# Ledger of designs, part 8: VH-VL binders against Methylated protein MJ0556

Target 1, 173 residues: Methylated protein MJ0556, of Methanocaldococcus jannaschii (q57976)
Amino acid sequence: SKFVKLHLVRTLNKYKELQKIRVKDVMISGDVIITTPEKTIKEIFDEMIKHNISGMPVVDDRGVMIGFITLREIRKYMTSHPYLNVGEVMLKNPPYTTADEDIITAFEKMIESNKKLDQLPVINTKYPEKILGKLEGIIFMEDIIKLLYENIIKELKTLVSFYNHNTEIKIKY

## First folded at step 20 (VH-VL)

Design z5 (from x4 with heavy chain D61Y)
Fold by OpenDDE, fold request of step 21:
Structure z5 (fold): chain C 173 residues (1-173), chain A 122 residues (1-122), chain B 107 residues (1-107)
Amino acid sequence: as target 1 above (173 residues)
Amino acid sequence: EVQLVESGGGLVKPGGSLRLSCAASGFKFSWAYMHWVRQAPGKGLEWVGHIKSRDEGGTTYYAAPVKGRFTISRDDSKNTLYLQMNSLKTEDTAVYYCTRGYWQEYGDFDYWGQGTLVTVSS
Amino acid sequence: SYELTQPLSVSVALGQTARITCSGDNIGDKYVHWYQQKPGQAPVLVIYQDSERPKGIPERFSGSNSGNTATLTISRAQAGDEADYYCQAWYSSTDVVFGGGTKLTVL
């Protein structure tokens, strides 16, 4: 079908276009909510509630990310050790991305991390394979999902609709 | 305050052995990437080797001139870094510094001890 | 073997600007760190990651790195700046290399 071919090509092209979108085009910069390792998990919990976030980067005195703290770690220790330092419970080698990485790769890092992260810190480094540079932003999964929905999922919906109405093949949702 | 204090230096004959220690304080030693750097009299700085934190596997790596002869280890319970030097040569004569590496690979050495002198002479 | 090349010596008049270079193949793609060493003392970090200053290091110290050359710049040179300066970089994820060192003389 000409229709199917056209929409398949369109979908593939849209996917390729998404791969051209860099993290720096989607990330939040400048006002990233961060913490330091000497803070208590109680303090961080209050901060997360205040800002309605579920995690934040932990940075040192150089502005370099040395860890990541999420509500998961907080829940684990809050009851028994509310005054424990963030540095003691944070993820010490969290996943991260760079400004020039594409958003699909960033998305894959989030879902493959097995840490149930909804955000990735953006690190400025000459060595993308290592965490060494300063924290320069944060990218949220929701923002990437929105782009996926607008560009890929909608096209798929169109194709599914076509098959259901114009062919004998019924696509199950 | 971060402090690194080397000890164990002295005079030793060629072929001999010596063990250096570095006592660390003022930071969480168990998290630290640690290095040894040496400096021969009147010469420049020479990297000897490193040891990663336990969480990073505690792996070690050595410069070619000392590989197979020197061993770096750590005791986190004592906040101490070690350099075991075997089969010492005259060219191993140097002030030996323990240094803290910042973060991971490719980082700087942000703190240095005052060094301990090792003299290898017949 | 990877090598970092520094001039043996650099002279600067009091109050003037000194520049110490560190050359290496594609060193601009690496982080370069700089250390100051005065006679009988341990090295002190003065610049890290090409151009960042540790706390306590005067603003007179700056660094840059591009192409095949990293440069340590010391503006408004003081007598106390007389020392040996070493650049340092990582050849690989496991190998650390120091430059040969530069003796800075303040005239």
Scores: ipSAE 0.642, ipTM 0.870, lowest interface PAE 0.9, mean pLDDT 92
Fold by ESMFold2, last read:
Structure z5 (fold): chain C 173 residues (1-173), chain A 122 residues (1-122), chain B 107 residues (1-107)
Amino acid sequence: as target 1 above (173 residues)
Amino acid sequence: EVQLVESGGGLVKPGGSLRLSCAASGFKFSWAYMHWVRQAPGKGLEWVGHIKSRDEGGTTYYAAPVKGRFTISRDDSKNTLYLQMNSLKTEDTAVYYCTRGYWQEYGDFDYWGQGTLVTVSS
Amino acid sequence: SYELTQPLSVSVALGQTARITCSGDNIGDKYVHWYQQKPGQAPVLVIYQDSERPKGIPERFSGSNSGNTATLTISRAQAGDEADYYCQAWYSSTDVVFGGGTKLTVL
């Protein structure tokens, strides 16, 4: 039907538009909460609670990316060794994204990572397999999900509602 | 204050051996990638090799001219980097510098020792 | 194996701008680091990651890197800038390459 075809085209167009949105358009570039390898996991746990965040980029004294740490790493040691340094437990090869990468690819990195990250550091690096470079920002899964919901899920719900209204078989969602 | 102090240089005949040491202080040595770089008299800098941090297996890498003859090791309990040089050649005559690559490969060398002279001659 | 080519010497008048080049195959895809070495002394890092200055290095030292050429620029050259300068980049875990060095003479 023309209605279904129109909404499928609209949904495809929305997806194509989302593929053009870059990480730099959605990321937080100011006030990124960072840490250093010399801090203790207790100190950064307190920092994470204070700022309501679950992960931090780790940088050296010059601001160069050297790692990433989340509550997942902290939970492993917090009760037994709360004064371990971040440098002992941080992820040295975390998933990351770049400012020019599209938000769909960034989202896929978050959901496909072994660490189940709800955020990615945004890094300017010349080496695609290394984090050596400058931290440019951080992108949150929540902000990508909001865009997906407003642009894709709404269109899919419209299609399902139309399908349920105009067919003998009903789809529940 | 970061300090790197090389020692163990001297005069050695071709085919001989020497062991160089680099005493490190002022930073967490076990976190660091450490390097040897040499400079023949009147010549430029030449990378010799490096050793990764202990938590990454302490893997070593060497420049082609020294591979199989030189061995880099570390003792993190003593904050000391070593270079074992075997089958020395006259071409190995150089000042040998200890330098820090710190967190990862592909970075800069931010601190250097003053070097120790190795002379290989008859 | 990889090579980084530098001019053997560069001369600059006191107070003028010196430029020292470092040429290599696709060096713009690599981070280039620069070291200053005065006679009888160890090298000192002056630029890292193409264009960044370590603490204590004057702002008149700057760097750039694109294509096949990286450049160290020293503006307002001083007599104390007279030294040998080396570029350095990594091409692999076993290919850590220094340029041949450039003697900067301040006239």
Scores: ipSAE 0.658, ipTM 0.827, lowest interface PAE 1.3, mean pLDDT 89
Fold by OpenDDE, fold request of step 21:
Structure z5 (fold): chain C 173 residues (1-173), chain A 122 residues (1-122), chain B 107 residues (1-107)
Amino acid sequence: as target 1 above (173 residues)
Amino acid sequence: EVQLVESGGGLVKPGGSLRLSCAASGFKFSWAYMHWVRQAPGKGLEWVGHIKSRDEGGTTYYAAPVKGRFTISRDDSKNTLYLQMNSLKTEDTAVYYCTRGYWQEYGDFDYWGQGTLVTVSS
Amino acid sequence: SYELTQPLSVSVALGQTARITCSGDNIGDKYVHWYQQKPGQAPVLVIYQDSERPKGIPERFSGSNSGNTATLTISRAQAGDEADYYCQAWYSSTDVVFGGGTKLTVL
């Protein structure tokens, strides 16, 4: 079907275009909710509730990310050790991205981390392989998903709709 | 306040051994990459080696001139860094500094001890 | 085998700007750190990651790094700035290299 071919090609092209979108084009800079290792789990928990977030970067006095703390990690200790320092609980080698990384790769990092992250810290570093650099921003999974939905999933929905319609017609005749 | 204090320096004969210590305070020592840097009299700084944090495997690496002769170790329970120097040579004569690596690889050395002098002489 | 090259000495008049260079192959791709050492004292970090200043370091100290040369710039030089300055970078993930050091004289 010409229709199917057209939409398939369109979908593929849209995916390729998404691969050209950089993290810096989607990330939020400036108002990133962060914490420090000296804060307590209780304090961080309250912050997460207040801001309705499930994680935040842990930064040092230089503004460099030294870890990432998630609600999941907090939950492990909140009941028994609410005053434990964030530094003791945080992920020491959290996944991260850079501004120039494409959003698909960033998305894959979040998924593959198995840490149930809904956001990924953006680090400014000359060494992308190392967690050495100032926190530049945060990219949220939701924002990437929205792009995926608008560009890929909608096309797939169109294809599926067409397929189902034609299948039903064929069954009737 | 971060503080590093080296000790154990002194006079030793060629072929001898010496163990330096670095007492750390004012920070979570167990999280820190630690380095030894030496400076021969009237010369520049020379990196000796480093030891990673235990969380990073506690692995060590050494500069070529000291590899096989020097051993870096740490006792996190005592907040102490060590440099075991064996088969000392005259060219090992230097002030030895312990330094804290900022974070991981490629980081700076943000704090230094005052150094301890090691003199290797016949 | 990796080498960072610094001039042996640099002179600057009081109140003027001093520039100390550190040259190395593709050093611009690396973070360069700078240390100040006064006679009989331990080195002090004055610039990290090419251009960042530690707390307590005056704004007169700045750094840049591109291509094959990193530069430490000391503006409005003061007598107290007279010292040896060392650049430092990582040759690899396991090997640290220092420059030969530069003696800065304030005239």
Scores: ipSAE 0.634, ipTM 0.867, lowest interface PAE 0.9, mean pLDDT 92
Fold by OpenDDE, last read:
Structure z5 (fold): chain C 173 residues (1-173), chain A 122 residues (1-122), chain B 107 residues (1-107)
Amino acid sequence: as target 1 above (173 residues)
Amino acid sequence: EVQLVESGGGLVKPGGSLRLSCAASGFKFSWAYMHWVRQAPGKGLEWVGHIKSRDEGGTTYYAAPVKGRFTISRDDSKNTLYLQMNSLKTEDTAVYYCTRGYWQEYGDFDYWGQGTLVTVSS
Amino acid sequence: SYELTQPLSVSVALGQTARITCSGDNIGDKYVHWYQQKPGQAPVLVIYQDSERPKGIPERFSGSNSGNTATLTISRAQAGDEADYYCQAWYSSTDVVFGGGTKLTVL
């Protein structure tokens, strides 16, 4: 039907538009909660609870990200080694994104990392393949999902509703 | 305080061998990306090679002029970096510096030793 | 072979601003690091990643990098700034290149 065709095309276009959205347009900048490698797991746990966050970039003296610590890593050691240093348990090669990367790619990185990340650090680097730049921000999966919901999922709901309605009509006649 | 102290320099004849050492302190050496840089008398700085941390595979790479003749190694238990120089040439005459690379590739060399002089002469 | 080109020498009057250039193909796409070397001493990092200053380096030292030229700027030059300055960049993950060095003279 014309309706289905229209909404399919619309969905496709919306997806393409999402691919044009850059991380810098969605990320949180300037207020990123960070930690240092010399902090203890217990300290970081308390901070995460306090700020209701599940991950934190680990930065060095230059403010450059050298790792990433999540509640998952903390849980592994919190009971047995609460005073272990963050630097010893952090992800040393964490996934990251850049400001100019599109949000779909960033989303895929989070999913494919196998680290159950709900956020990615955004680094400013001339070498996207290496972690060398300063932390610029953080992008949350939830924010990307909201965009997906508003632009893609809602369109699908409309299509499904239309399909069900037509199916019911066919059954009645 | 980060410290790098080179040793082992001296006078050698062409074709000879020499082993330089760099004693590191004040940082976690086993995590460090280490480099050798040399400077011929009255000349500029020249990169010699690097060795990655063991966690990063401990891989080495060398500048073309020294490739096949020089070997970089490390003993993390002793916090020591080494440069084995074989088949030395007169053009290898230089002050040799050990340096700590910042983080990974493309990074700066944030700490330098005072250097050790190697003189290759007949 | 990749090369970084620096002027052999730069002169600056006391209290004035010195600029040392480092030219290379597409150097603006790379991080450039700068080192200061005084006679008989080891090099000291003064600028990293184009424009960042290590702790302890005076604010008088600044860096920029765009196009084919990186520049080390030393404002309010002091006598103690007289030294050789070297730029450095990576042209690949395994290729480190230093500039030829620039002798800065403070007049």
Scores: ipSAE 0.637, ipTM 0.868, lowest interface PAE 0.9, mean pLDDT 92

Design z5 (from x4 with heavy chain D61Y)
Fold by ESMFold2, last read:
Structure z5 (fold): chain C 173 residues (1-173), chain A 122 residues (1-122), chain B 107 residues (1-107)
Amino acid sequence: as target 1 above (173 residues)
Amino acid sequence: EVQLVESGGGLVKPGGSLRLSCAASGFKFSWAYMHWVRQAPGKGLEWVGHIKSRDEGGTTYYAAPVKGRFTISRDDSKNTLYLQMNSLKTEDTAVYYCTRGYWQEYGDFDYWGQGTLVTVSS
Amino acid sequence: SYELTQPLSVSVALGQTARITCSGDNIGDKYVHWYQQKPGQAPVLVIYQDSERPKGIPERFSGSNSGNTATLTISRAQAGDEADYYCQAWYSSTDVVFGGGTKLTVL
């Protein structure tokens, strides 16, 4: 029982520590691959293949964030309208996060998005309901998942394994 | 080269109507949020209203002094912004500018036309 | 309902630094844009999003915004900088507000 109590306390403490980690501590801020609204979906499809990426922030000619485009938008129009501009098909209200937001909240935005995004643009904006502002980086779901696994899920699996050895009721994980 | 050219200004009596046009070129007009801003002679700038891009439904917004009397519309096939002005008052006398808010609300107005003068007097 | 207050006029000696203020409650929470207008001409954007310069605007023009005051700064003032200057911010989709304007005189 002492073992279980110790590991439950450790798990709760690790979750509290994860809540202190900010998007800026995990995001990629250099070499972000962006596009512009004047590009065609054919052109950015080729760029996505070349760079092995599935989404791009869209910025205007001054570098201001104006949208986001993924392979989902491209695939919808690629066969019938391969020369449509990015500006016509991009997501104008994508989910986004900020540098000071915690990574748990960012992860929840990725999971709960009706767009099923595996990444979020990191935006510095004065208007919380708008993406008008500076693109500061990109945060990937993969990087958040690694932190969750290393600090929470590994601990929980240890507890479940121990519980299953010592009780008649088995928990699957 | 971005160009905005207003036309349709002139002299009109109080209670009358006038329609202004703004011909746009040098950019993808259908993507743009477009605005009307006016300036009474010798006075400051006053926002009149705007219309969102076509793909966002072309929703219109108006300043309180003109709401219900002015209507903003657009014809993207002609790259033209319109301002229909009804029930004109002497206080509506101004140079009317069209201006581009391009991608979204809350941004700047990056290009302006030279304006067209509307004079409302008896 | 919202108001942005600017001084009516500002004077600056040739080659010196001019500062034009734009005051509003918590204007630092808004993006402020600045426009220059010379007599008989349309306004021209000189600063957007508080401090950014559009292409073609000299580095002499700079901007700041914090608390209740945004400021347009013109260093090394030239005769050609003599104009009216307007600040502008959005408070909502229907509250797009210009300041009253400041006449800059270069002496």
Scores: ipSAE 0.647, ipTM 0.824, lowest interface PAE 1.5, mean pLDDT 89
Fold by ESMFold2, fold request of step 21:
Structure z5 (fold): chain C 173 residues (1-173), chain A 122 residues (1-122), chain B 107 residues (1-107)
Amino acid sequence: as target 1 above (173 residues)
Amino acid sequence: EVQLVESGGGLVKPGGSLRLSCAASGFKFSWAYMHWVRQAPGKGLEWVGHIKSRDEGGTTYYAAPVKGRFTISRDDSKNTLYLQMNSLKTEDTAVYYCTRGYWQEYGDFDYWGQGTLVTVSS
Amino acid sequence: SYELTQPLSVSVALGQTARITCSGDNIGDKYVHWYQQKPGQAPVLVIYQDSERPKGIPERFSGSNSGNTATLTISRAQAGDEADYYCQAWYSSTDVVFGGGTKLTVL
């Protein structure tokens, strides 16, 4: 159908435009909630509850990125070692993204990571496989999902509604 | 305060051995990447090698001139870094510094000891 | 086999700006760190990651790095700035390279 073809072309064009959105356009910069390696698991759990967040960049006393810690580390150690320091348990090689990276690639890093993160630190670094560098912000999966919904999923819902109206096949969305 | 104190330097004949120690205090030694850097009299700085933190397996790396002859180790219970120097050559004569590359490779060396002199001569 | 080349000596008049260069192949792709060493003393970090200043280092010290050259800049040079200066970069886990050193003389 001409409607289906036109809508598919529009969806593909919206995906191409979505690929142009950079991490810096979506990330939270300024006032990023960070922690230090000397904090305990219990202390950072209390911080996470206070700020309603599930992860924190870990920085040294100069503000240099040294790691990342999430509720997954807390769950792993809270029953046996609630007073371990962040420096003992933090992810020293977390996935990360850069300000100029597109949000689709950043989203793929979140999904395909063996640590399965709902956020990534945004780092300015000269070494692509290391976190050594300046923390520039944090990008959340929720913010990327919102853009995916607004640009892709809404269009697919329209297509499915048209398809179900004109065919015997029903698709749930 | 962060403090690094080297010891064990002295006079040794070519082919001999020495063990250097670096006593560390004022920081969590077990978290740290630790390095040896040497300086021949009147010459510049030369990296010797490093050891990663214990939680990353304590892997060691060496500069080519010393690989196979020198061994870096650590005892985190004593906050001490070691350099075992075997098959010493006159070219190994230098002040040996212990220095901290704290969290990761590719970073700076933020604290240095005052060094210990190793002289290799007959 | 990597080398970082520095001039052997740099002279600067009191109160003027000194520039110490560190040349290496594609050094602009690496972080460069700078150390000050006074006679008979251990080195002291003065610049890290090209341009960052550790706590306690005066704002007169600054750094830059692009292309094949990193530069340590000391503005308003003081007599106490007389020292040897070394640049340093990593090319791999086994290639940790210092420059040959530059003796800064304040006239």
Scores: ipSAE 0.664, ipTM 0.837, lowest interface PAE 1.6, mean pLDDT 89
Fold by OpenDDE, last read:
Structure z5 (fold): chain C 173 residues (1-173), chain A 122 residues (1-122), chain B 107 residues (1-107)
Amino acid sequence: as target 1 above (173 residues)
Amino acid sequence: EVQLVESGGGLVKPGGSLRLSCAASGFKFSWAYMHWVRQAPGKGLEWVGHIKSRDEGGTTYYAAPVKGRFTISRDDSKNTLYLQMNSLKTEDTAVYYCTRGYWQEYGDFDYWGQGTLVTVSS
Amino acid sequence: SYELTQPLSVSVALGQTARITCSGDNIGDKYVHWYQQKPGQAPVLVIYQDSERPKGIPERFSGSNSGNTATLTISRAQAGDEADYYCQAWYSSTDVVFGGGTKLTVL
């Protein structure tokens, strides 16, 4: 089918185009919600609720990310030790990305981290293998998913619709 | 306030041994990447070696001139960094500084002690 | 062994701009840190990661790094800036190298 071929090629091209999108094109670079290691878990919990976020980078006085804290860490200690410092419970070696990394790779890092992260800090560093740079942004999984949806999933929906209406094959997932 | 205070320096004969200590305060020592740097009289700075934090395995590495003779260790319970110097040579004569490395590898040395003088002479 | 090369000495007139260079193969790919050492004192970090200033360091101090040369720039030189300056970089993940040091004289 010409229709199927066309949409398949479009899908593949869109995927390739997504691979060209860099983290810096999608990340939030301004007004990143951050915390410091001396804050208490209770304080950070309130901040997360206030801003409706599930995690935030922990930065030092240089603006360098030294850790990452999520609601998971907070929940673990909030009841028993609400006044623990963020620095004591944060992830000390969190996953991160750089501005020039493609969004697909960034997405893969998030899902493979086993940390259930919905965001990834963006670090500016000459040594991508080390967290030795300033936090310059954060990229949200939701934003990547939206791009995937708009470019890939919609094409797949179109294909599914075509098969359901024009062939004996019924795709019902 | 971050403070590093070296001690243990002195006069020693060639072939002798000396142990330097660095007392750290004002920061969580157990998390710190620590280094030793020395400076011969009237000369420049020379990196001696480092020790990683316990969380990073506490691994050590040494500059070629001191490798096999010097040993860096740490006692986190005492917030103290050590430099065991064996088989000392005259060229080991220097002021020895303990320094805190910022973060991990490739970082700067953001705090320095005042140094302790080691003189190796017959 | 990896080597960082600095000029032995640099002179600057009071109020003028001093530039101290640190040369090394592909040093631009590395972070370069700079230290100030006054006579009888321990080194003090003045620039880290090529161009970042620690708290308390005047804005007169700046750094750059590209190609094979890192540069420490001291604008509006003051008498108190007279000191030895050392560049530093990591040769590898395990090896640290210092430059030979540059004596800055303020005239």
Scores: ipSAE 0.632, ipTM 0.870, lowest interface PAE 0.9, mean pLDDT 92
Fold by ESMFold2, fold request of step 21:
Structure z5 (fold): chain C 173 residues (1-173), chain A 122 residues (1-122), chain B 107 residues (1-107)
Amino acid sequence: as target 1 above (173 residues)
Amino acid sequence: EVQLVESGGGLVKPGGSLRLSCAASGFKFSWAYMHWVRQAPGKGLEWVGHIKSRDEGGTTYYAAPVKGRFTISRDDSKNTLYLQMNSLKTEDTAVYYCTRGYWQEYGDFDYWGQGTLVTVSS
Amino acid sequence: SYELTQPLSVSVALGQTARITCSGDNIGDKYVHWYQQKPGQAPVLVIYQDSERPKGIPERFSGSNSGNTATLTISRAQAGDEADYYCQAWYSSTDVVFGGGTKLTVL
């Protein structure tokens, strides 16, 4: 029907519009919670609980990215080696994104990572396989999901409502 | 306070061998990429090679003029970097610096030793 | 093999601005690092990642990098800035390249 085709086109247009949103438009760029390689995993576990976060960029004393650490890495060692340094256990080649990358590509990096990341560091780097560069921010999967919900899921609900109103079959999302 | 101290330089004949050491202190040596850089008298700086951190396999890389003749190694229990130089040539005459790379390749060299002189002559 | 070309020497009047160039193929796609070396001394890092200053380096040292040229700029040149300066970049794990060096003379 014309209604269904119109709303499919609108859904596709909303998806294309989302592809134009850049990481810099969504990221947290001020007061990112960071850590250093010299801290112990016990200390940063306490910081993660305090701030209700599951991961932290690891930077050197100049603010250059050197790694990323999550509760997943900490939990491997917390019971046996709680005073191990962050530098011993951090991810040295974490997935990352850049400020100019679109949020859909950033989301795909999060879900396709074998490290199960719900956030990515936003790095300004000249080398695509290296994290060597300046930490510019952090982007959370939660914030991307909220944008997807506000723009895509609402449109799909409209299509399902139309379908349910005009057919005997009922569909929920 | 970060310190790097080279030793083992001296006079050696062409075809001979020499082993340089670099004693490191003031930082976690096992975390660092370490490099050798040389400077012939009155000439510029020339990279010799590097060794990655232990947890990344301690892989070594060399500049073409020294590949096959020089071997970089590290002993993290002694906080010491080594350069074994074999089949030495007169063009290997230089001050040899130990320097700290950053946490990965492609970074700057943030701390340097004062160097040790190697002279290769008959 | 890769080369980074620097002028052999640069002269600057006391209090004026010196510019030292480092030319290389697509060097703007690389991070360029700069080192100062005074006679009989080890090199000292003065600029990293094109334009960043390590702690203890005064703000009159600055850097830029685009296209085929990186530039070290020393504003308000002082007698103590007289030294050799080297640019350095990585082209691969085995191609770590220094420029030939530039002797800066403060007149």
Scores: ipSAE 0.657, ipTM 0.830, lowest interface PAE 1.4, mean pLDDT 89

